VHH binders against a8e7c5r167to518. Designs and how they scored, part 36

Target 1, 352 residues: a8e7c5r167to518
Amino acid sequence: YKIFMDSDSFYYSLTYDLTNTVQRQGELGKSDQPLWKRVDDRFFWNKHMIKDLVDLQAPQVDFWVIPIIQGFVQVEELVVNYNESSDEERSSPETPLQEPTCVDDIHPRFTVALISRRSRHRAGMRYKRRGVDTDGHVANYVETEQLIHVHSHTLSFVQTRGSVPVFWSQAGYRYNPRPRIEKGERETMPYFASHFEKEVETYKKLVIINLVDQNGREKIIGDAYLKQVLLYNNPNLTYVSFDFHEHCRGMKFENVQTLTDAIYDIITDMRWAWVDQAGVICQQEGIFRVNCMDCLDRTNVVQAAIARVIMEQQLKKLGVMPPEQPLPLKCYRIYQVMWANNGDTISRQYAG
Below, E stands for the ipSAE of ESMFold2; O stands for the ipSAE of OpenDDE; V2 stands for 0.75 times the mean of E and O plus 0.25 times the DockQ between their complexes.

## First folded at step 22 (VHH; framework vhh_h_nbbcii10_fgla)

Design k5 (at its last look DockQ between E and O 0.86; V2 from the best seeds 0.83)
Fold by ESMFold2, look of step 22:
Structure k5 (fold): chain B 352 residues (1-352), chain A 124 residues (1-124)
Amino acid sequence: as target 1 above (352 residues)
Amino acid sequence: QVQLVESGGGLVQPGGSLRLSCAASGFTFSYKSSYALGWFRQAPGQGLEAVAYISSSGSTIYYADSVKGRFTISRDNSKNTLYLQMNSLRAEDTAVYYCATVRTYPSGYIFRYWGQGTLVTVSS
């Protein structure tokens, strides 16, 4: 059974390792081992608190240690029904409401889940924590997994977010403090490299989506990031710039279509993890790493848009969604609320 | 191993000329690629500036206004090499020049592969 500890922040399950993606679970294989022996250390939040118990290796301790994550979990069941009235169509006085037949017999269904896992490294309030540290960890690092379940199929798509991995800060208690670079370009290089070496080891290929404004107060951070990316010069990285302010006023999902259209082939080539009764069918071939200054609102909107493209490809592949139509409006609205809740929760955890 | 390597940079007096080369290894320049080839530069304290880029077919060429008429971009897919001929050089052309595969769109750009850069200094 999956059981959650809900203090708005912390989650656990007695039978499922919430620290690992579907893909990492598949790579680990089947085992009778306790969950805590198989965790992804980045997201094992109660490690420090229960370390003495884990280190004992006593026969009975294993079943008492339950991995806890900080982050977000939401699960929704959606129905693909193109013949149901939209809110806009329902407002028309000339359009009669037609009673549907039994929805279970007519319309495909699928489950969507979001699981966000906040790294236990560099956790802290926005005004105190920015950038990278000497271990290569970045502030506000979150792995977000979007799951689709249909019949016996489980599909998974994963993205990360994290602070620009240079040494930088903003003044603490002001509404819009000016950012400041703390270390020089050459001094930063090995720590930037350390961060991305770990990312490449874990995810193999990365597509950086940099949303930092290229003009004004944010420019110093964006320029520093791009310079480090150029100096690091790793062929497993792709660098994408998107001028969010110029294009996405109001932070609607549809406003990011310019970006998702431009990288549609890159999204398609990323693929996703797919598991069913036969085992692992395919794997995700890399990851999108998305950032803005604090990795909150802009980052969340872009991640939702990329994940929507993947979800539609997944649903079309499974025959749940027609090849040439978008999601029904009701599905899209529920999806947007899920991602909004994700963003709000991550923001509260980061801000305090 | 995928790599782009720039060469031909150096110190030149104003009015002089340089020819930059960018050799690719680990992948081949293709007329069918969705990525153009381009030269980009970054002067101290400045952001990255597009200097010139040339489409995969060679038929579409862009030059920044600041270099138009002085710089010529060309590509030789059989030699897997991109070139930038820089004539009538000025002090403001001083920068690190990068060769890159690039895709542009109205709200941004995509870099897939790039080189380490080569320094061009234009000084008396």
Scores: ipSAE 0.760, ipTM 0.891, lowest interface PAE 0.5, mean pLDDT 82
Fold by OpenDDE, look of step 22:
Structure k5 (fold): chain B 352 residues (1-352), chain A 124 residues (1-124)
Amino acid sequence: as target 1 above (352 residues)
Amino acid sequence: QVQLVESGGGLVQPGGSLRLSCAASGFTFSYKSSYALGWFRQAPGQGLEAVAYISSSGSTIYYADSVKGRFTISRDNSKNTLYLQMNSLRAEDTAVYYCATVRTYPSGYIFRYWGQGTLVTVSS
């Protein structure tokens, strides 16, 4: 897949639909329709820019309109090797670059891609846009897809992030402004419902992971979120609370394992999308919707942790990884860098 | 489809008693689940508070300190119904009470299913 970067934030492909997940592409089937007609509208960033062209209804326009996403794309090739001693020892300059022996025969290889696609709806700067609107769109909604490709097999795992879907704001230019609820509970209900009805329609089941602090200034938003979840009372919703700041203080991100362990059965039951040359093998039966206050660093860490669990399961299922082994250290490091880059890129987009 | 339906809420004077019921459908209490079944409450302007819950096996019962000695949680497997006997009710017990399946872990909790809630008002 040739992915082109126009800027640090915008991505397009001439051959691949970056607006749709592997699962959605499978559902759409083989179509002779131009790429722009098959897009997920939420992530079609240049839709308004091409409106005049589309209105011409000229067949030639179909070839010229390339859907653009805002977000993040990174692709890496990984090798499963448990014997690779830490790169620190290889830095001795004197060892001649041994020709890459056909490593292909000794160690399994796979390609990983990370694709984040930002919604064109209510995309705004940090602190300026928060919560839900009257159309049910939340601020800074991002769909993130982790892809694994091995031979003819493509596996996908999709997560989402977005602002807490109540009417709230953070007023002021001061560092860490106090969040405020802007509308009452009853007034918020239909818009909350509208948001999640669309989400359930799209993803079937949602597991909400709320990382908002259970104490302190953020508590009011967390409480409002939970209350709306309870009032909405949809059996396709699961609500998970995790106090990230309490457990991961001091950059102890390893403590996120407490969460992934607690929801391990949920992760396993959710499955993933799997397609090969013969067709669809399995489907992802829901998504994790992860949020904190700004849906940036904390959210990215948790999404990465969940995605890692899935990756390990996928690779084991594919026979790429042996059972009862973790991801090789080298793979893990690259994986961490990819997700970190994802987080940083999204953060920059939020900052404007 | 799993459904939880609360009943038994109402207006009661301080020192009075109420019995809440939660009728469960779509699952059986005998089902080996990692989820506990319990009662939660939310007072106006406050967060959700765990009141009492029973583990799936029935071996573990939790009570909030604020209700300990006054409230009793029980279940009838034959009726697939959860109960909360509330005695010596106080004004601070005023809240919407929810029946829910819950899993607790060191860093948080998981709600899977819950009911519409029933309002308990304790007032003179």
Scores: ipSAE 0.874, ipTM 0.946, lowest interface PAE 0.4, mean pLDDT 91
ESMFold2 (binder alone), look of step 22: mean pLDDT 80; pTM 0.813

Design k6 (at its last look DockQ between E and O 0.01; V2 from the best seeds 0.00; counts 0 for: pae E 24.4 > 2, unsure alone 64.1 < 65, off the site)
Fold by ESMFold2, look of step 22:
Structure k6 (fold): chain B 352 residues (1-352), chain A 124 residues (1-124)
Amino acid sequence: as target 1 above (352 residues)
Amino acid sequence: QVQLVESGGGLVQPGGSLRLSCAASGFTFSYDSSYALGWFRQAPGQGLEAVAYISSSGSTIYYADSVKGRFTISRDNSKNTLYLQMNSLRAEDTAVYYCATVRTSPSGSSSRYWGQGTLVTVSS
């Protein structure tokens, strides 16, 4: 698949619908329809810019209407090489079937990709940067899909991030910025419910990972979130809190493993989407919805950690990664850079 | 006080249909955000299962996987009544069906009101 980038983090493909996860494309089934007629509307950024063209319904217009997302795309090809050899000889055209000379010359390879799709709802700086609105949309809502491709297999794991879906703001004071709840608990209930009803329709089950500090100035937001979750009382929601600053003080991001260890069974039971030439092998059974106050750095670190657990399970099941060894350090470094670039891009789009 | 009364249960053959009704009093059935409305069931020897509900905003309808495509939840505001249309009934649908709602208070406390239940038996 070929993917093109505009200078402002907008992406499109002439042949692939970047707005839909692998799983959603499988759920839609096969179709000869043009890409724009099958998009996920949340991420179809050029819908309003080209509305008149889509209303014409002409076949030529169908080929010109290409879905555009705002977000992030990065694709990397990785080699599982524990020996760290200096060079790898490529097969030449003169020897179409080249026999291996030794085991160390044959290394498994896989492709990893990140696709982040920012919701077009609540776009731009003119909207509040915090909380939910009266349509049930939240600030800084991003769907991030991590893809693994090996031979004919495509595996996908999806997470979302988004602001705490209550009505709140955080105005700057010269001495101490303090978050403020702007609407009462009762008034907030239907809009909180509206947000999660849309999420449950899309993802079936949600595991909320709330990274808001449980003490200090952030506590009022975390408390409001938990109260709304309890009032909503939906069995398809699981609520998990993790005080990121308490556990990861001093940039000890390895302590996020405390969280992933504690929820390891939840991560494993969520599974992932897996498709190949024969069709759909399995589906992801829910989604992690991760937030902190602004859904930026803390959220990105935790999402990367959860996705790494899933990636290792996927690679082990495919035989790309041995069950007794971690991935080579070079692979992890590239993975970390991919997620760092994702976080930086989302941050620029949010705080510009 | 909120009161819920179920009716419409009975004996039916597999593949048959029933419509359950839940008459409500003590609140106006509407898009009132203070109440979520739903159907729950308890099969012999099992715990309660949520079957279907309408969210407090009215924007979402939930169905259990076991009943999707066969059951339809609906309401009639003129009669203050919630319905469950059950089609293509199976023996596994045999249960006592309860109508339920949740009422919240200004303090954020919640309570759930239950009806008395109506028995549905699906048997050849």
Scores: ipSAE 0.000, ipTM 0.086, lowest interface PAE 24.4, mean pLDDT 75
Fold by OpenDDE, look of step 22:
Parts: C-alpha cells; structure tokens; sequence
Structure k6 (fold): chain B 352 residues (1-352), chain A 124 residues (1-124)
C-alpha cells in the first residue's frame, strides 16, 4: 500500500484504511464498500469536507474521497543482525527486500509501521483543551498502533492516550501552570462513566497507566482521576499509577523499565492482534491507556517502552528473534527514532 | 559537536537569588527533536544530583524536592539558552552546577552532553 502525506500532520492511503486498526479491519471483514464508508469516525478528519458530496449522493464520492487522518505514520524495514556493531548506512530503500522465505534465514527481515491517529473530537492546543466534555470525549485523544509484518503475517499492538477524563483546566502560558478542577466529583461521575463505557465497548478492557505526579501541582488531577475510577468500579478498568518523575529522576528515561517489569504479566495477558492469510490467529484483549498531564513526552516514552516489550515478544513468537536475545542494536535504534518522531509530531500538532 | 557553557555562578548570601545560564551550541532548541535539557549539581563530598530538567516540548518538567518552589527552569529558543532562576538560596544549595542535554540522534542513539559547570556558593 502507498501512504501519502499532505503535510507533516495529515496522512492518507488509496488502498489502506488508516482509520482502523488491523483488529477492527478483521472484525469488519471483507467489504466492497469504499474506504470512506468503513472508517472509524473518530479519526476521519476530512469528514466535514465531504459532507456536501455525501449529501448530494454523488457517485464520485466513492472514487474520490479518501479518508485522511491526522497523526503520524512511519514505516521501516528492519533486518535482524546481531553482528552489526556500527551505525552502518541505512540500506538503500530502493531494493525491494525480498520477503524472507524461511524463518531460518541468517538475517530475517520484517517491516515495522507506527500509526498514530488523532481524534477529531476536542482536538486543541496545549493548555486550551483539557479533560472530558459532556459527550464523553477527552482532549487530544490519540490511538497509536504498532504493526509488524513478516511474510504473510501481520501483527498489531494498539495503545491510546488522552487527557484525564475529569473536568479540569490549566490556565496560563507559563511553564507548568497550576491545574484546577472545574466540577465536583458527583457532577463528573456520569461523564467519566460515559467515556469509559465507550472505551470498554471498543477495546474490551482498559489498563490505565497514569503518569501524573503523585505530589506537587499535578496531584489534584491524579487524585480526581483515581477517585472517579474507584467510584465507577468497573472490573474491565484497571488503574496503575507510575510516578514518572520519581523513577526517571535525572533524565533517566530508561528507568521506565521499572514500570514495564512491574506490569509484565498484564502486558503478556493483553496479547496482540495477529492475522494471516487464513484469518485471525489472535486478538488483543485489552488496551493500555497512558496519560500524563498533556499526554506528550512522558506518555510517549512509556508507550514506546510497552510497545518494545510487545515487539520483542512478537518477533520471538514468529521465530524472527531468538528467545534469549534482545532486539538487535540497529533495530532498537530505528525503533527509538520511530517513536521519537511519533512523539515529536504529536507534540507539534498539539501545539497548533 | 554539542557544547554547553554555563555562566552566572558566584557568591550569594542566604535568601539571595542567582540566575544561571547555559548557552548551547551544536544543536538548536527550536529545530531539534527529542531532547531534554537540565541542571545538575554536585555539592562538596556529595554525588551528582538532578536539580531540574525540561523536555524538548516542555511537557515534562522536573524539579528536585529540595528546590521546588524556589527554582525555575526555563529556556529561550531564540538564544538557544537554558536558564535556572534560583530564589531563596540556602547554604545547602552550594554546589557546582552543570548544564546537561540528552539527545536522540538521527541514528536512534541517545547521547548526553555536559557543561564544565559553574560554582554557586551560598554563604553569609
């Protein structure tokens, strides 16, 4: 499939539905419907642009309207080689890498894609959009999907990020303005529930990873979040708090491994989507919803760390990686760049 | 090559204020991606301590508990300079202060760079 970029923020494909995950696509099944009729509405950014055409029931809509997402897309081809010690030059993208015919290849190859989809609902600039609304939409919601493709196999792992789903605001343009709660606990309850009922409907189970500081100015938001989770009392909702600043003190972002180690069983039990020519092999049984205050850098680091664990599990399951080895250094570096680019792009979009 | 040069250190009385500056070269705050900027300090006989740091987007800001409410980290992208405003200084703030940056290279590797440090002495 070909992916096009209109700008640094908008992506479309003529042949692939960028609005739906591999798992959702599998659930929808094979359809002769045009792409724009199969979209996840949350991520269909040009919906308003085609409204007139749709209303006119113009046949051309089926041929000319391509769903556009706002977010991030990067695709890389990786080679598993543990002997490569040096930053050798990216192999020329020009040579179509022959799909490995056998898992026993000396240097297995696989494709990785990272797709982030920003919700068209309550997308706003930093500090201007926060919390939940009366429709249950949260500010700056993003679904991120990591894809691995090898041979005829496609594996997917999906995560989400979004503002803490209470009514809160953060006024001012200064560094780290003080957040405030806008509505009381009881007033917030139905809207909190509305948000998560929709999320549970979509993703089955949610594991919240809340990175909001447990001390200082952010504490009020963290406390409000936890309180709502407890009040909502849904067995399909798990809450995990991780004080990112405490653990990653001194810009030691690698210490996020403490979190991934702690939730390793949860990660493993969640599984991932796996499809081949025969159909669906397995499904992702839940989703991590990661947040901090603005769901940018800290969130991106944690999502990348979780996704790395999954990637390694997937590659080992496929026999692309040996069980006792980590991801090759070269692969890891490319992986880091992809997620860094993802984080940066989302940050720029959030900034306006 | 990335270089960091600290300035603004000196002798100050308890309760006083200082503003440290870190001029960065070899990368730009506005255009480079996936970096963090921070201040560290080392007091006599003590280990290196993180004081404050900020991510490239500004979404992650950290302060050590000991300096919260007193110190403010900021940056000027136009000058490619990192600042540390230190108010209500205490004797225990006496240390060599270092500017640091962590960057993700185009190759995906992370690199850390340090300045030479500037001495802050808080004494009556």
Amino acid sequence: as target 1 above (352 residues)
Amino acid sequence: QVQLVESGGGLVQPGGSLRLSCAASGFTFSYDSSYALGWFRQAPGQGLEAVAYISSSGSTIYYADSVKGRFTISRDNSKNTLYLQMNSLRAEDTAVYYCATVRTSPSGSSSRYWGQGTLVTVSS
Scores: ipSAE 0.029, ipTM 0.337, lowest interface PAE 5.1, mean pLDDT 88
ESMFold2 (binder alone), look of step 22: mean pLDDT 77; pTM 0.775

## First folded at step 23 (VHH; framework vhh_h_nbbcii10_fgla)

Design m1 (at its last look DockQ between E and O 0.01; V2 from the best seeds 0.00; counts 0 for: pae O 14.4 > 2, framework grips, off the site)
Fold by ESMFold2, look of step 23:
Structure m1 (fold): chain B 352 residues (1-352), chain A 124 residues (1-124)
Amino acid sequence: as target 1 above (352 residues)
Amino acid sequence: QVQLVESGGGLVQPGGSLRLSCAASGFTFSYKSSYALGWFRQAPGQGLEAVAYISSSGSTIYYADSVKGRFTISRDNSKNTLYLQMNSLRAEDTAVYYCATVRTYPSGYIYRYWGQGTLVTVSS
């Protein structure tokens, strides 16, 4: 499929529905219908720009209506090679006259793609906005899908991020404004529930990963979130706390491994969507929903760490990585850049 | 349906005693589970405080310093029930008490199942 990017990080494809995960597309099945009739409405950004065209109900117009997402797309082709060195050059004495040699069984190859879909709800705002609204939508809601393609196999792992779904703000003449709760616990309950009812309907099970500091100025938001989670009391929710700043200060992002080790069994049990020519082999059994205060840098680091655990499991199960070894260094460096680009793009879009 | 239900809360005078129970349905307590069973409380205007938890094997028990020597956690896997015996109650023990399945690690907590809470009020 072909993916097109415009300025401001809008993406479309003439042949692929960028609004849906591999898993949701498999659930919809094959169809002769135009793409816009099968979209995930949350991510259909041009819906209201072309409403008059879709209301015509004319087949020839239908195929010219192309769904557009706001978010991020990056695709990389990678080679599994543990002997690769950044200093290896053709002019080196250790590199004889190079001939092109392509032997598939020497160096396995795979494609990795990252697709982030920003919800059109509670977005496109001029000012920073936080929390939930009266329709149960949250600020800065993004679904991020990591895809692996090897031979005839397509594998997909999906995560979401979004603002803490209570009524809160963090505004004023900032250098470091304190967050403020705008509505009481009882008043918030139905809107919190509305948000998570939609999430459970879509993803079935959720593992909340709350990165809000357990002490200090962020505590009031984290306490409010946990209280609403307790009151909502849905057995399809799991709640995980992680104090990011106590354990990852000074850009020691390797210490996120404390979290991924602690939830490794939960990550493994989540599985992933896996499709080949025989059909659907397995499905992802829920979703990680990750947040910090703004759902930007901390959230992006944690999501990348979780997705890396999954990707290594996927590649090892497919036989493209040996067991008991990490990703090759070059693959990991490209992976880090992909996720950094994702984080930068989402951050630019949230500014308003 | 998975459910935890707390009971045994109420109004009690300072120095009094209460016993909280937490009955589980839809799953069974196991000595081999990776989750401990715990009691957590939230006083008005405060965050959630861990009161006590007991490992699946029963070999590791935690008590908050504020309740050590006064509260006793126990579990009866055959009755699928967790207990908290609260003695020598003080006004600062006033809170909503929640039963939960929990896993602890240095960076935080993992809560899998929890109840609706039961109110304990300690007042003269």
Scores: ipSAE 0.693, ipTM 0.868, lowest interface PAE 0.9, mean pLDDT 82
Fold by OpenDDE, look of step 23:
Structure m1 (fold): chain B 352 residues (1-352), chain A 124 residues (1-124)
Amino acid sequence: as target 1 above (352 residues)
Amino acid sequence: QVQLVESGGGLVQPGGSLRLSCAASGFTFSYKSSYALGWFRQAPGQGLEAVAYISSSGSTIYYADSVKGRFTISRDNSKNTLYLQMNSLRAEDTAVYYCATVRTYPSGYIYRYWGQGTLVTVSS
């Protein structure tokens, strides 16, 4: 059972750990410890509240301690039917989600869930929080997990977004100000390393997808990022640059396929978490860390595109989708709405 | 369904007082039940902060350090209402205040319920 708070996009569950991925949950195993002691600290948004409760040393402390995440959660049940026309009502963001009436089990069904969890570190508004801090935390860090559930099978694919991990700022809210580098290259190095050491520890390998413009005002930030990657020289980091504006100018978001095609082998090799009743079938061997300047719209589009590729692979592997066919139109529309909602929600949280 | 409805928020000058009320429905306040009641607040640009808590038995009462001596949490079981008396209000007390309850069922399920919040603005 999941409860959502509309005003601040807070989510909690009484039965599920929203702070940990399927893969991390598997690694943690079964425990008698209360949930709040097992959470991923990065995403435990109300940790400051629990401190007060713990300090009470009251026997009822556990009653109050429900981990809350800030982010996004949406769950949809989809039907694989290539003959079915798109449902305009279901594809509308303003239309309340209706529970699917499972009348005919003729077509394969699967459940898809998106869970985005925002880091509690360096929480702040856009233009007020950019880059990395001395603790190695970056602005607008969000872990997004796509879940697919079919029968007893649970599949997970995790991506992250976060600000370029250098010291930079962009002052002003009324216009798009020029970004500024705040610290030199050498001064930034240990903090850059700190950030990615933690990331590598958590996710094993990282594929950086940098969407920062390769020309214009954003170039300075992209260049700084690349320089740090080169200096850090970690084999567990792969750096990919894709100029989103150059390729997708005029809202040609379909051109993101150029990127997904180019990195298709990387996507395939990364794999995903897969768990069934017997246990762990496979693990995700790395993550995509996607960023633009603010890690909002462009980032969301690219993450959605990568996630779609994975989802289709997963569904085909499960036998839910036939080989060499795309996702049915109705499914695709719902899926797009989910990611759009994810993007919008994260944007509101960061941009205010 | 459990519902919490806050009231009593508004604009007040520094040093002033307000009394917040939280009317609960869908469950009854009882000393025999396993639940807790509390007030939270969220200031602009900040996260949720625990303000005050009271256990079902009343044996445990908590106040945040920032409000100790100024705020008082109380309940009226006959009215099924939680209160927060706020005295000596400060600008930093400006926030949306939320009523919350955590209920433990015999089955072991713990449910947390929130109100919609009431805005308290402390300004000269």
Scores: ipSAE 0.000, ipTM 0.204, lowest interface PAE 14.4, mean pLDDT 87
ESMFold2 (binder alone), look of step 23: mean pLDDT 78; pTM 0.789

Design m2 (at its last look DockQ between E and O 0.77; V2 from the best seeds 0.00; counts 0 for: SAP .786 > .668)
Fold by ESMFold2, look of step 23:
Order: sequence, then structure tokens, then C-alpha cells
Structure m2 (fold): chain B 352 residues (1-352), chain A 124 residues (1-124)
Amino acid sequence: as target 1 above (352 residues)
Amino acid sequence: QVQLVESGGGLVQPGGSLRLSCAASGFTFSYKSSYALGWFRQAPGQGLEAVAYISSSGSTIYYADSVKGRFTISRDNSKNTLYLQMNSLRAEDTAVYYCATVRTYPSGYIFYYWGQGTLVTVSS
């Protein structure tokens, strides 16, 4: 867990490959190869900056080349303590935040971590900030991994976000941008297919969760997406529509429960990656791909809600959380802050 | 391999009739499944519209207001086939029609499997 941040946006570790999920690391197996030889290329941000050093392939250089991701990392240790009220009573500004004491050592503990990896493709200011390109890459593509660690168990759940894979734009910042489709349906089809062929190869099954408003200014983009999904007609895709603004007005995002209830069976069947000292116990069977127009606030709220359902299943399976009770409110508050920080960081990287 | 294949589309005069069929393979229609079977359409320049769908139990049958009294949805589980009988066709019914397995909920819908679409053109 030794992770270093050179700025707010970039992260590296001397001993851990931040570009790969727990599941992908398990599939690669144990190796004494240098980290950069095992990376997920999508998230290897310093590849071009140090390309001449990598191309030399000298043994001494191998251990000086450390993979760097752009994205977000946060790690928190949580305590399951039902006797502690959700009250954050701070009698005065002088009251410090309380940490668990030795008396609290009898309560279950778990570590939660978020790792978001932004694709190096289309991340620069000179690239279109919307849609797909002729290489099948989409704007604002981020893989977010939620990790749970309890004793010797490491559990992992992964989601992706990314722009609607058609050719579209939003005009200027001055005029409350209205989206425009830039290429016709037939011209778009092969690039849409190219994007999803790569996604299906990587993740096997995808559940698309489209949060684009079905009425108003966003409708043209949502309609274009659904049309391409229907034309592509791949049985490894499931398409889910959710009208976010109908049920989440006033920025109260906890009302996404209508969505998570409706797809609860899909979430449960997807499962998660689980590794302990004996090896790989199970693997995640597919991925949720979530989008709104810019893949920022609405996307982040929905991803947090889906990951919360999974976390509760994981903690119940491990006996950390009782089967009939939610986690203590303090745990959910910290969880919400972690996901809010994730969303803020992704938003700043997207805007810059 | 799971597939849905629509047929029966084509050109027809206003006031005419067509019958769309949707044959399923790779899975079996069931009265006890959690999904509905339905027909959806997209006219040029318009979004997707639910035309009709029928729940696995038959307890929920939906028709869009624009087609009530003119279209009839039915299913034959022994033939693994869904039908849409379209009578008194109008120019406004011109669209690509899709057969799908779907689950609906108040805030949206879930498409699990769908067909390639069949074009229905109603013109004089």
C-alpha cells in the first residue's frame, strides 16, 4: 500500500502495479518482471515520456521505470461500531476528530480504498472532449476500482465510465452548450463497434447504464446511443436506462435506490474479485459501464451507489456486517466523502 | 446463441394491415420469467417509443395511446414467438420496429436481448 502522489492527479507505487485491478493482477500470476512490463497500457501515462529508456531494454533501466497513473487514490480504515451514534457532536471547534482506541479494538475493522485510472487516450486538451474517435476510444474514460481489505482477504469491484461512443460535441462554453451529432448513423457504426469489441474482449460482459436525460436537450445524444446499441446487437451487452433527474432532483443522490433495486439481480450475479492467502476465490463476471453527458457528477453518484451494494454483500459474506442491519452511519459518511473526492478529482482532470 | 429475429415488415398502404413476428432462439419464452416481451419502434428523427409489451404472466399488457385499438400483441410460447398484429395503419406508424426482452420500472427500463429491427413503411 505504499502509494506516492507527485501532484493531485498522478500516482505511483514502487512495488504495486496501479494500472491493473486485483483481478488482472491475479490473472498475470506471480512474476519477478519489472512493473512496467506487466502494465495495462490504457493507464500507463508515462509511457511516451520515458519511451527511449524503455526501448533500450537494459536490465538496470527496468527497475527505474515506475508506472504512473492519472486518476485518484484514497484509502480509509473503517470501524463497525453500532454503539457510536451518527452524531458528529463537536461541542466546540477545539474538539478533534476521534480515532479508534484500544477499547474499540473489539469492533470489526475493514479498509476501503478507491483507485481510479484515467485512460491516457484522449486525455489532452487538443482532443475532442466528447464521444468516440476513429481509434474506438472515448472521452473521459475512467476505470474505478473499489477495494475492501479485511485480515488476509482482498476484495475488488471494478466499474468503468466513458462518453457516449458516437461522434458528438457541445458548442462553446458561452451558450449553455447544446449537443450536436457530427456523423450519421451508418458512418458511426464501425467506430461504435470497434469501441465495444475492445470492451467486450477486456471485460467479457457489459451492463450499460445510460443516465442521459430522455427528454430535453440531452435527448438527441441518448437516442443516438440507444440506436447504435440496438444496431450493434451484441448479446454480451445489457442496456439499462435510468432517468436520473426524474428521481434525483435537488442534488439529493440517495434516491438512486430505484435503479439499484431494479438491477439488484444483475449486481448480485456480477459478483467481485476475491483473493486471500490460498489464492483466487472468485472473480468479477463483467462490468458496469456508466455514463451521463460528461461522465461526471451523475455518473459518480450512480457508481457509488452500485459499489455500496457490492460492499455490503462483501462485508456480510465476511461476517463484518450483520445480515439484517446497515453499516453504522459514520461508515457511510466516510464512504460518501471518498466517492465525492473521487468525483471532484475526475471533474478537475476532465476540465483541465 | 441468444437471438431475436423480427420479420413481417415492409411497405403497406394507409388503412392496411401487417403482422410482425419475432422468433427467439437460444432461450425459451416462459410464463414465469421476470422479463416482459415487447415491441418498440423508432421513427426517423424520433426517440424510441414503446409500442406494446406483455408480461410473462399476461397480467400486464401495455399499448401506446397512438396504437390502442389498432394493434394487438400476442405470444405463442410453444413456438417461442412474439407477434404484433397491426391494423388500420397510418403514415405515422412508419418506423423501424424492434422485438425485445425487457424489464420496466418507474424510472427506466432494461433491455436484455433485442432483434435487428424490421422496417415498416406506410405510404400512399
Scores: ipSAE 0.679, ipTM 0.851, lowest interface PAE 0.8, mean pLDDT 81
Fold by OpenDDE, look of step 23:
Structure m2 (fold): chain B 352 residues (1-352), chain A 124 residues (1-124)
Amino acid sequence: as target 1 above (352 residues)
Amino acid sequence: QVQLVESGGGLVQPGGSLRLSCAASGFTFSYKSSYALGWFRQAPGQGLEAVAYISSSGSTIYYADSVKGRFTISRDNSKNTLYLQMNSLRAEDTAVYYCATVRTYPSGYIFYYWGQGTLVTVSS
């Protein structure tokens, strides 16, 4: 499929629905309906811009209306090669320029794509938009889909991020102001429920990963979140608390492995979407909803870590990777860059 | 469907005792094989805190420092019930107490199932 970028934030395709996941596309089935009529409304960013055109009910609208997402798209082709010396070793003057051994077709190859879709609801800058609204929409809601393509196989893993779904605010941009709860727990309950009812309807089961600090200024928001989860008491919700700052201070992002190890069985149980030429092989049975305060850097790191675990499982299942080996270093580096770019892009979009 | 139902809460004078019960019903998921059953509480204006929890095997028991020596967590596997014996109750023990199925790790908690909570009020 061909993806086009209009500026750094907007993406569209003439042949592919960027608003729907592989799994949702499978559920919708084959249709002769125009693309704009099949989109996920949450991620149809230019919907308001085309309203007048749609209202005309003119046949030409089907040709002219192309759904646009705001978010991030990157596609990379990766080669599984464990013999590739790190570029750092190649730069030693003493190593004879080994002729680029034509990476002959001997090494497995796969395509990885990262697609992030920002919700058009409650669009706004951080510090101006936090929490949930009366429609159950949360600030900085982003659906991120990791795609792996090998031959005729397409695998998908979807995660979401979004602001803590209570009424809270953090006034000011010049300093890190203290967050404030704006409404009481009873008043918040129906809106919290509204948010998660829609989420459960869409994704079946949710595993909440709350990265809000368990101590300090952020604690009040974390406590409010957990309280609402307890009050809501939905069996389709699992709540995970992980103090990211406590464990990952000093950019020790490797410590996120503590979390991924702790939830490894949950990750495995969640599965992923898998389709081939014959049809659906398996479905993703739930989703991780990851958040911190602003749902940016910390969230991105954790989502990347979870996604990496899934990717390795997928590649092993496909026979692209051997069972007892990690992702090759070169692949890992590219993969890290992709997620970093994703994080940076989403941050710019939300922070302004 | 997995359900946890708390009971035993109420009004008690300082120095008094209460016994909370949590009746568990339903099936546990396979990834919950190494879970803990625990009591959590939320005092007015305070956040949720772990009071006590016991591993599924009973080999590991945790108490918050504030309740050590006063509270005892126990489980009757035959009844699939968790208990919290609370002795020498203090005003600061006033809270809504929740029973929960959790996995604990150094960085936090995984909450799988929880009850509606029971109110404990310690007042003269």
Scores: ipSAE 0.264, ipTM 0.698, lowest interface PAE 1.3, mean pLDDT 89
ESMFold2 (binder alone), look of step 23: mean pLDDT 80; pTM 0.811

